# VHH binders against Putative pumilio homolog 16 (APUM16): the designs that were tried, part 7

Target 1, 332 residues: Putative pumilio homolog 16 (APUM16), of Arabidopsis thaliana (Mouse-ear cress) (q9fie9)
Amino acid sequence: MANNNSFSMSTMFNTIQEILNEEPLTVPSPPSRGGYSLFHIRKAEMDIQRIFNFMTGSEDLKDDISVLDTGTLMWMASLMTSDCDYFMVITTNKNGSKTLQKLMGMSDDMDVFFFEAIMRLFIHVMTDKYASYVTIQGMRVFQQDKRELMYDQILRYACFLAGDQYGCIALNEIITDLDDPYYRDQLLDIVANNALLLSNDAYGNFVVQHVLKLRDSRCTRNIADKLCGYCVELSFKKYGSYIVERLLEAGDVPMATVVLDLLACKTEMLIRLARSEYGNFVVCKALELTNEILTADLFYGLVNRLMPYRHLLHRSPRSKIATILDSMSVPN

## First folded at step 1 (VHH)

Design c10 (framework vhh_7nfr_2)
Fold by ESMFold2-Fast, scan of step 1:
Structure c10 (fold): chain B 332 residues (1-332), chain A 126 residues (1-126)
Amino acid sequence: as target 1 above (332 residues)
Amino acid sequence: QVQLQESGGGLVQPGGSLRLSCAASGFTFSSYAMSWVRQAPGEGREWVSSISGSGGYTYYADSVKGRFTIARDNVKNTLYLLMDSLKSDDTAVYYCAKLGFTRYLSGWTSDAFDIWGQGTQVTVSS
């Protein structure tokens, strides 16, 4: 007997966590030239606590970064990135993350250490509020070869990140910043192909909303296509209704997809939606937009379905639907 | 389930050598820094040595520097402590420990570690 349980983002998240616990993370080859020589010469003069205090201290202590010689900077980079736990303690600290971002892009030799550490801890870094800024900075300042490997990891983990409370924020920042059409289009395609799952997720809905705000015609139409048949269901939900409202605003084709879903549902369900806390805004917007853009068949289709229940809609607070219908009842 | 299991302890004469091993299971061993911590009779726990997940970085307590070598085999999920020139002061129970993110800055005390092994006894005596 089959269970009627829907696959969820939480189920996907748990599966990925189990996989990560079973398999070691793929790590790039550690830097062996120059940086490792520093460990033999002067490691005794630097200790973990001194570096931590420097990295996590106030901004006044960081004004002197330019005074540090290249050897000291390379020593610090080697030290803070050689231990995964130590690197995470620094990157998850608000000041530590900010200081590390200032050190990134100063030297290609130093950036190798930061890149290797980020790649080794990619999911952990990307799902932390402060550490994710370190990865975003790397994608802005590292050499192109390193940035491309980071983009590959974003594509690999896009759906997982979208379902995380901090990962979704970082992913949205990356989507906004990503100017490479190849990687940007692939990332947008991943979001669109998973639009139904993400729209129903506690965090993934923010990624769908963000992508729709970009007004990318191809991606928006793909999202509309994937949500076709589900627009009424989504419109009963707080964030689902926001997504459906954005589709209504996104042009003739996405608007028609939403309105056709409204027209295809049973009258009882349409009236319940029009009276609901969130769905009333969807129905109202559908009426307003279909009236404005001369889609008379869609507008009158909605009016004809709602008009017999005008009296019930007048009793619903937080709705303008009744006002629109009343304007149709008085012949000019 | 995450676990650490030490072995290789025993009785040795002053100036002798021992090799301790720690078998790790239930977590991605290569992603975590590992440490050796010891507890002498009537004393508190003392940090001995730490090694990074890759093995590229090692730290030693001043009391053991130059005499002990920490090493790891990420293929075998095993941590090692190679002890040379053993002294009576090295007599202790030796624990394998995984360093915890939130406790790293508690220093080299038990509070810095989130997972501990059962320990293995090292006795240096004539």
Scores: ipSAE 0.000, ipTM 0.125, lowest interface PAE 18.7, mean pLDDT 77

Design c11 (framework vhh_7zox_3)
Fold by ESMFold2-Fast, scan of step 1:
Structure c11 (fold): chain B 332 residues (1-332), chain A 123 residues (1-123)
Amino acid sequence: as target 1 above (332 residues)
Amino acid sequence: DVQLVESGGGLVQPGGSLRLSCVASGFTFSRYAMGWVRQAPGKGLEWVSDISYGGSTGYADSVKGRFAISRDNAKNTLYLQMNRLKPEDTAVYYCATGSWLKYLFSTDSYGYAGQGTQVTVSS
């Protein structure tokens, strides 16, 4: 398969694509049994329009919400979640998403409606700019049993979400918020196991970067292990170079992994990397960090391989490498 | 200079087996991910399998369950055990490191590949 996802995850990816390719209901689904009179249909449409106007209004609804009785809140929650299209129109609207987030956590009985709607539409909600924050809010305010079911869905779809423009942002928020060691460690393991593919992805690289910024030593070492042997290749690429720079900054062991990859490649490849648009920043950072941490063997390993080519490096755009090398050749 | 030398190809009947080897030199083999890519006559390169320095493996769906990749870091050698071979497995198989494992997905070409070994599955 010629896709950007892990081959170990390809079956899940194909299943998700099938779900996303199912057309959302453009009309409310009729009840599986029983009939609605035209009167009841129109009444519900009028009520949902009122709720749409309330939910999507630009005014601050904090005070308005506080004066609503429990019966009214339950009625609103039930009607908003009565149809997938109604719920999605509200949750994908900037104001609707914000208002819904304020309603969540007010009542366990009301939260059942929101939870069930979110779970039914999970990947659609998680991949929308505004609706994804509804799911994040649910993970913050719902009861533990509901949160755990939502965590299970995050684990199931983590790799797919990491590759989505909005899903990656939501996933990073969830990683930051997640305090349960079991679910946190599982999620970090999924990121680490897919680190090579994610580091090369337009959105997944942000997830790898975010995880590395957390400075979780176990996860960082796992990511370094999965990227070992690929650090030179990644450093030629825009997103890959960002990840490699993060590994250099993440501690002695990940830094050594990157530097040893640089030292293991042939000289022509190292010089090409040092002169490349993105790789020059990686080589420069490797030199700066090995010098500052006083790992003289790694620092001089790099210097000795680059020094014969310093004249070529002077011609490279905005590289500090040549400056570092020149400081080694100037007499006292 | 980086050098990769493949061997073990040949003519085999459908359902048969072959074991490919790749001997690496000119770089620290144990620090690099390695893999196999193949090219059928008149077609583009197709990724087959890869293995990290730590032994984590990946396989194309077309070969999963039939092929097994392994490495011996002490001997600087990469292997591909090919079982239940099919006529559509007929190709030149290249040992690859670095960006060649991503050749089908990237316009960048910053890795190395060997000269290849021919595998022909016929009759």
Scores: ipSAE 0.000, ipTM 0.095, lowest interface PAE 23.5, mean pLDDT 76

Design c12 (framework vhh_8h63_2)
Fold by ESMFold2-Fast, scan of step 1:
Structure c12 (fold): chain B 332 residues (1-332), chain A 123 residues (1-123)
Amino acid sequence: as target 1 above (332 residues)
Amino acid sequence: ELQLVESGGGLVQAGGSLTVSCAASGFTFSSYAMGWSRQAPGKERELVAGIYSGGSTYYADTVKGRFTISRDNAKNTLYLQMNSLKPEDTAMYYCAAGKSFYLWTSAREYDYWGQGTQVTVSG
């Protein structure tokens, strides 16, 4: 089996040449029940195993792979994609994924095999740590017609992918890379329309956070609208508080949405939030930003609700809220 | 044992209103995403409305603005208020439940289904 030290151009060339130069015995098969003998099936399995070892046991092959001839590359692509299980075993392997990414974009004819395999296995590829990068690479290097079909699949499965531990990472990479305004805007609309669901999800919250970092005014306002009424609930949660802080930073309208939610809740709830592990950062940021922007009604609304509890807030060692409130005291 | 039991179906005239309900038992209702799908004779099941545990709602374009999904966590009950009913709304309506980490926009994303309740719109 190949390892980092034994994997070289000579080893690659010899392995590929052995596969290409082996001519399996051809046996006529009946038209209605055509199939290979066990000998031919096992030989094909051995060839696939050699390709697997080549793809997964490699050291850095960036320069080495470019010297392989087109016929060899086409043969390899065909074998790797001949069976869904073989393709998945290669793509879910760290080295296999990296090697496959380097093969993609080298030939339009070869890319057809990879594109078809990715599309057939789309959800399985997109929800794997290493295989997802194969799809991302395809979206960067394939011809426009193939990229658009891949964009359509991303739109179809966007919410599912956002809720997956690896799919959310891949989706965020795609959102960052996607230059086509039509597909980008559609994808952002899907995230915004599902912002409340995603913000409460273990993985989907990372997609909402990522989209807010893009500072797309329309999308951010749509997210704020969908989260209106829920900003207090979200602020008690670790990742929900991060989303609410991003909305506070995102401009006057999203900031007002958050602050109005804080002002609409009962005083007891607001004090609990101000003293909570994550919510204290939200209340602190709301005070700081409303003061900086000189939105007097919102700033003093918060100050007037919190000031009677200043001494209780001082008992929270990690809170800056009490310090802000103290700065509003009458000079002695 | 998880159970979903639909009720409230019946015959209604075009332009009328009807509310169907789903009684849930055997699971922590408040933590599940809930939905309504429908199936007309000879057609595939379609998701018409969904509601997450936090209150977020989804509606199919075919029913948006006419149907309202709601839940009562204290009663473990899901509702679908159907207004401005059309003959094309005639279908068997099924209650659905799904785990909250599945981000649902289609009928295929739900884990559990009820027996259904028939809604027939004349006109």
Scores: ipSAE 0.000, ipTM 0.102, lowest interface PAE 18.8, mean pLDDT 79

Design c13 (framework vhh_7pa5_2)
Fold by ESMFold2-Fast, scan of step 1:
Structure c13 (fold): chain B 332 residues (1-332), chain A 126 residues (1-126)
Amino acid sequence: as target 1 above (332 residues)
Amino acid sequence: QVQLVESGGGMVQPGGSLRLSCAASGFTFSDYAMSWVRRAPGKGPEWVSTISGSGGSTSYADSVKGRFTISRDNAKNTLYLQMNSLKPEDTALYYCAKRGYSYGLFWSGSTYFDYWGQGTQVTVSS
């Protein structure tokens, strides 16, 4: 069962904020990059407020980016990326995220600041609803060298991201966009190697489903291999059943893996599955897809196990299985 | 370059104890709050504990209060998590995390982590 004390990353951030607010107040210090006078501190505070207002303002103000000179843009990029809290406040804001995405790709020199900030805050950026699109944009518009370093971070944290409500969405977009076969194959291997864990996860199952939609034969076969022995268990579950149905549709080898799991389970379990809310769709699809000359042994294996219980299957309002079994009296 | 390297993970029986360590380098360790975050198989990340830069303030998730103790040795740049009375539900990959940098003018401290370790696996089973 799921741990009721587990928190989303957003819940963790709120908890940490409360802890920091409870700590004794200390007089704020300037950045430890050199001594700053009070004049410089006040100027930085005013500049930060102005940049925040610009970045998070209305759509009308964002068209004015084109009138800013290179020096002003570079200064803004440097300032907004020098403090992780400030950068996160901008990137987690809906308008701030959109504005930052427009600034990215405009110059390689400016992109260095955004790239470094994203890399420092990678997990936090990738697990936020709005900030995650900043990272996706970087992977689309940054120079190849920066994109490859970002791909390395995706490989490092793929399973962590797959388990997050926003991370899984961002990861799926990255998987779709990823055209480099080296990084693509490694990422697909990580998903396949963790297919059982992810298929049983509240968000990770969406990553497995997305990968199966890509119709990559090697990855699909690897997923089938990792789910071998668990196809019946998964088929009782809503999203697990979707994954098993995709394996049935994915070609002869994945189909055989699923059907052999069905044939290996006890008859009582197979009948319970065939009558279940989600498993009936799996058993029905297995029958439909194996009803071919080249897979006749698998088809008749299933029919022979189900036929003695046809009367129970007729009593299941969601089942098409009984209809298929009844058709066996008429040769096709 | 900032590095956080966790160690001390392993397999233990229910009711057992384990001590995790995190070796930090590349930054002034005593200037930053440090945290432990865990991820159990098939679950999202769960914050476990935080300790202030000086070590004068600590906080814990309700699930570990009374069983886990966070501590630090600023002279050795090392963070610790003493785990007692371990339960099967404590099975997870445990990450050391560094609080992000704040100017101190706008926030009393960062609410975000800028660096995470690679994690160390803790498995509680008979």
Scores: ipSAE 0.011, ipTM 0.456, lowest interface PAE 9.4, mean pLDDT 80

Design c14 (framework vhh_6fv0_2)
Fold by ESMFold2-Fast, scan of step 1:
Structure c14 (fold): chain B 332 residues (1-332), chain A 125 residues (1-125)
Amino acid sequence: as target 1 above (332 residues)
Amino acid sequence: QVQLQESGGGLVQPGGSLRLSCAASGFTFSSYAMYWVRQAPEKGLEWVSTISYSGGSTYYKDSVKGRFTVSRDNAKNTLYLQMNSLKPEDAAQYYCATQPLYRGWLTDSSAFDYRGQGTQVTVSS
């Protein structure tokens, strides 16, 4: 049963001695009742530090978890989660995160402590490089009741997480792992509905790129719809150009959205894009993919806009655009 | 667009019971988690209970666990909170809340975006 705060100080002392594989210290029984001496308080603090050292120690100590008794495991879970700062210090440590992940899923009674701590500290856990994997592990090994509530929090904070240096990585892992069609579709819809903002964000662009790699046709079409009118601006940027190239590769409708944006922009801007460091790859790919009989109107639309400026395009060794254009014209 | 309307509050003696209801409209109720939150006159907003979209998962604030039961009827778009063994500390304005898809940039999240008008619960002799 989940008796979260039922351990006494003497129980904690005995449990720590078991965890650390030390012989119990021979100490006479204290005569005092109703309070703890400074000695007992200091001993508890030392034992908390020992558990911290065990949790954050090297990989060599991981197998020791399999020999710990249920009482020791429950006490460790209670101690680790009793203070938010202590939990965060353990979970943000590379070894502490890994050790905690191994403890998760061993017992439903223990998982209650970890689940409650994760939910209280959700944003802090999800935006840390190592602690975020604790939440991901919980979503893999916890019972369905806890997992659904964690999914609800992911939906609530999806855009915030997408814009965070570590949150975007964790969010992408969750998107990959998420088997529940309801939560998966809702998360994909959030990304698609915010695609313009995220594509222009330092970290959010990685989430858009990741979602496009899933090859979900509905989500990809929704992203294309949201980026319509902005494909040229994005194509001048390193990561924005990657997103636009993925839309070109994603099928007829997303490709048409990109190409129509290219055809709608001013000629000076289109030529600057074709000669730019990142945009040249977008224009080249647009030409290559539209050079099929089904999209001949889009292909020749691009050719007609670029052909008068082919001599400028020839002055870059990287530009394949000039080679494509030359294949369509009689050499002069 | 999202509309939440709470009812069922009132004056009750310590140890008494009340059943709160929340009528939801303007979104696909059966697809979203629902929350009960409360606010006493001189305290901040306090989370009370959560129920998943299916009703299969429930979670409670420690101080109400075993006394309160959250449930939902997806066919009627209605959320419930059965409150038993009420204590003076439970006296507050109770709000039904949901978190539909967030569609804008969020740099800091501190509150539930969608809440109803609330229903007052008073516990006194």
Scores: ipSAE 0.000, ipTM 0.261, lowest interface PAE 13.8, mean pLDDT 77

Design c15 (framework vhh_7uia_1)
Fold by ESMFold2-Fast, scan of step 1:
Structure c15 (fold): chain B 332 residues (1-332), chain A 125 residues (1-125)
Amino acid sequence: as target 1 above (332 residues)
Amino acid sequence: QLQLVETGGGLVKPGGSLRLSCVVSGFTFSNYAMAWVRQAPGKELEWVSSISSGGSYTYYEDSVKGRFTISTDNAKNTLYLQMSSLKPEDTAVYYCAAHKYGILTGYWSTAYDYWGQGTQVTVSS
């Protein structure tokens, strides 16, 4: 198989990060009516600092929040979302993120401020360890109209998020939590359609693995179809081998896709795979599953290709392949 | 060899409509996810819209949602972009692009495997 991929997922991810870093900051314009005096500017600055201290405090503030009146909550929401930098400093702080999540869903009027701030800063929020959970919370507690707009953004940026160290975690949570079949199926389709690129990515492979764990038959078959022809190449790699093993376990059609790739490769490559650090587990599982399911053509295809080389396979550490071949009672 | 040939560009007035076509030669485009990507003079490539290999899933850049419609005709191996309510800022060279391994959106559209020659769309009075 020709390895003709001249542009990697990691290269795309780095290019996108560079573009985002060069993007101009969106600064909220101050109100153009009733000009702010120096006193009012200082008052607002002190209030923002007080909100920051309150939001980022180390204690669980759930009980304190429940005693705040609606006016105080609206004032707080307005101030913390008035400046992109303040919102990001709060949301990227572990305690600030947790406190903000507790404020969300308390009032539809207050949620407008949080929703607009999240949408303005969507990629920045979604690619941060703590801030991403603010977006996830919004998808759980906001009104349906806001959730749909957030789902649209997830669909738009799904592959970028899958390639990010925190975005992939947030994306997997969203896939698990997504209660709308339309948006869930669209998201699963994006992952499946990009399965080869994602399976070779440092973070995207976790998204493919997560989706395979859901055992969605349509999505799993689509993933198997996109990885057809590449199962041997993937099986030499640590995370690629995990994905291929999951396909072997995922039912007759995905299993057959993997085994047919093994049978299509040259004998030298198959033996090298069977003796490799990760590929030996793939070949062993393929033998075990084809024997258990009684797919005799696939099982004997593998046995016939491996049997002449069983002496080399006996010399491979951690390999059960030789033991399986020996159990067939085949004469020398 | 996969070949993509765009047609349908031209000069239109603001508020007008155009339909761009992309004919796939030598291969069935339904084996690939397809996209429209544009480039205004002196600017970087901007993703416009994508469609899945099966034609069931479509995605749009926010500025074109409700104005543009991406579609396919499998019998003709043709990708379409129906553009309505055109604005001067839509002026660009529009490229048809194909990706073997599935759909790409937003900035990721720069990673498409195959590109057409482009067709010029000019929106001016």
Scores: ipSAE 0.000, ipTM 0.107, lowest interface PAE 19.5, mean pLDDT 78

Design c16 (framework vhh_7nfr_2)
Fold by ESMFold2-Fast, scan of step 1:
Structure c16 (fold): chain B 332 residues (1-332), chain A 125 residues (1-125)
Amino acid sequence: as target 1 above (332 residues)
Amino acid sequence: QVQLQESGGGLVQPGGSLRLSCAASGFTFSRYWMSWVRQAPGEGREWVSSISGSGGSTYYADSVKGRFTIARDNVKNTLYLLMDSLKSDDTAVYYCAKDILTGYFSPKSYGMDVWGQGTQVTVSS
């Protein structure tokens, strides 16, 4: 059933009203301190439970939150961020993350609590599937000074995040969303400077691929420059071959960098690449694009190197290379 | 060579005013959150106020809200705490604190990278 009878707008409002109607407890005298300490502990535990339920509930809280006074919002923000483990339990919960994102940007004073908690737990937040979106939201709605400090942390940890299962996803979204040219260009430079390492990484390759899809000419050229001399080696590998194919598609200069690497390698290596599981797609694309873009010298350079071995290339069931080479043969 | 040097403390009567200053050097002052933290005799450290790098955002402990004002001068690399309507409960050593290298500081946490030497504030008759 899609409807959740345990969570309702009425239940949530009643919880908020109960919290708002709490009166300060009188300080207990030393003789009665034990009994009052247990009462205070139980009350605090109940408040924590109520806040947790409010934050992780499935109801849309945007309109409900707008009816709360500033003091109540500040108290809630303070309570949620007072303990690192508690904050992480809320932010790593799907609904808790969504609710927290709605609270962010409502008050600069409240945002200080969320900003400080995010910064303290930056790597933990950024490497979680749901909590990472809290950081992304902060970068969208916080005051510029806070956003810049968050950008500085992204720059500091960019390579680590690129190598993480969830961090790479969050990093790619940040790269796409980042409007500030200074921070965006710095982040793109970090990716390009580490392109060889990242292209060979299980998750980092997705960051390199994402950056190449942006069609940023400066960054793409820098990536091509860093991968120059390594295009043949990368083309034998599944993810490396995808990156090399994207460089071939990225314009004349990156395409030339890849093709010149192919032409610089030994003929035996080039034929082995053309017959390999992933490299055959790279060699095929290089032939197709050099023919299409009217780079006749590069096209014929590849054809002349491959043509003597065309019969070996026909032995590869999925290779289009042999078909292209055969189309260059004059009928007797 | 990160250094923080507090000044401006002293003896003041209840209801009086005092201005604390903190001279910062050895880092890009305008990039970091700065805070004032105090420690009363026989008590733990208590966070007082924080200000963002640009000065655009300020936050205060409930005990000082409306009485204290935190400010900064990024040209002079100086942090200020303007204290009005001082009470005996405000008696403490006041410390200037720089955020850690990760940029983190919490009002309920004293995880700071660099602390100053402190300046004594005494509110009594």
Scores: ipSAE 0.000, ipTM 0.109, lowest interface PAE 17.8, mean pLDDT 77

Design d01 (framework vhh_7zox_3)
Fold by ESMFold2-Fast, scan of step 1:
Structure d01 (fold): chain B 332 residues (1-332), chain A 122 residues (1-122)
Amino acid sequence: as target 1 above (332 residues)
Amino acid sequence: DVQLVESGGGLVQPGGSLRLSCVASGFTFSDYWMGWVRQAPGKGLEWVSDIYSGGSTGYADSVKGRFAISRDNAKNTLYLQMNRLKPEDTAVYYCARDEGSYFWDSSGYDYAGQGTQVTVSS
């Protein structure tokens, strides 16, 4: 059916939990000096522990990288990516992530190792504070064929990533960077189609807010359509109220959708919203914007419903609603 | 289940002071306007004071300058400090949660406690 969304949050969460739990990621100990491959960097013998130390070291690394020959760099890339646990230890380390980002894009041959490791560990990498930037860097510097496969993974896991503390940040940076109209529009459609779920989520709301800031008319209207009927409920909630305020700011059509929801609810609910911790900002903004844009029917619709209760609104932490209402009355 | 439990009422002489407390449970206290409503013998409900989660307050003209409403969101507790009490302040005082349209209309709050008796008499 046209309205059949094949996406199931329960099924997606279960699938992702199975992936994450298949071989639980643990922080591995650095390898012992016996029984592993050795190679030479700058004419010194180096083991895998020295690679770890090199990767997690400080700012002098820029000059060190430029001195390394192509063969040494290829061996390092191969060794770093041969073990999933070892790759994750490097990528989840602040300095290791930064160093890896500097190595990416230097050579297509070397990028194959990094790309394959990222793809094997995609969800683990995308949901870590430092490792997620490794994936973002890959999407900026890898060849188009690799970037498209990474975009396919982003589309597959978009809603899960939006609900994650670090995944939502990475997803927002990817949305900002995406110039490919196909992948950009598909990603925006996924966000809009899931706008109600995401707007009620502790992290997903940041993705909806970010998408609204793009001022993409089609996507913004789709979000407004999906939130239609829910604007009052959202406005009682901290994150939901932020989304509703952004819709009010997003142009005439999204603003009208919000205001019509306010006008469609019972007067008791509207007054409760105007007096609530987060909803008072929504009602105030609706009044200010409808007055500024001179949408007289919407402005006076709100004024007429609030005016009989204006003395209750003087007790709001925001007296702006009462001030606006009082500016519309004339002294007897 | 929503519960509001008042305490601190009693007998006091005119000019005296009382502090009422109300312990709330069963809901997110910080999300609601809270207040005090009273009922004098043989009279209807009279709104006394209300307070928003951020601390903004309202008072009935009859109690302005004498009563102070406050709340402790960490303790889910509402308070009413009553100073310079008058015989006219004699009433059952109810702690109330504002979920509706009017706090001081009997239909304007969705939950109230059992009340605490305040008697101002010499």
Scores: ipSAE 0.000, ipTM 0.130, lowest interface PAE 17.8, mean pLDDT 78

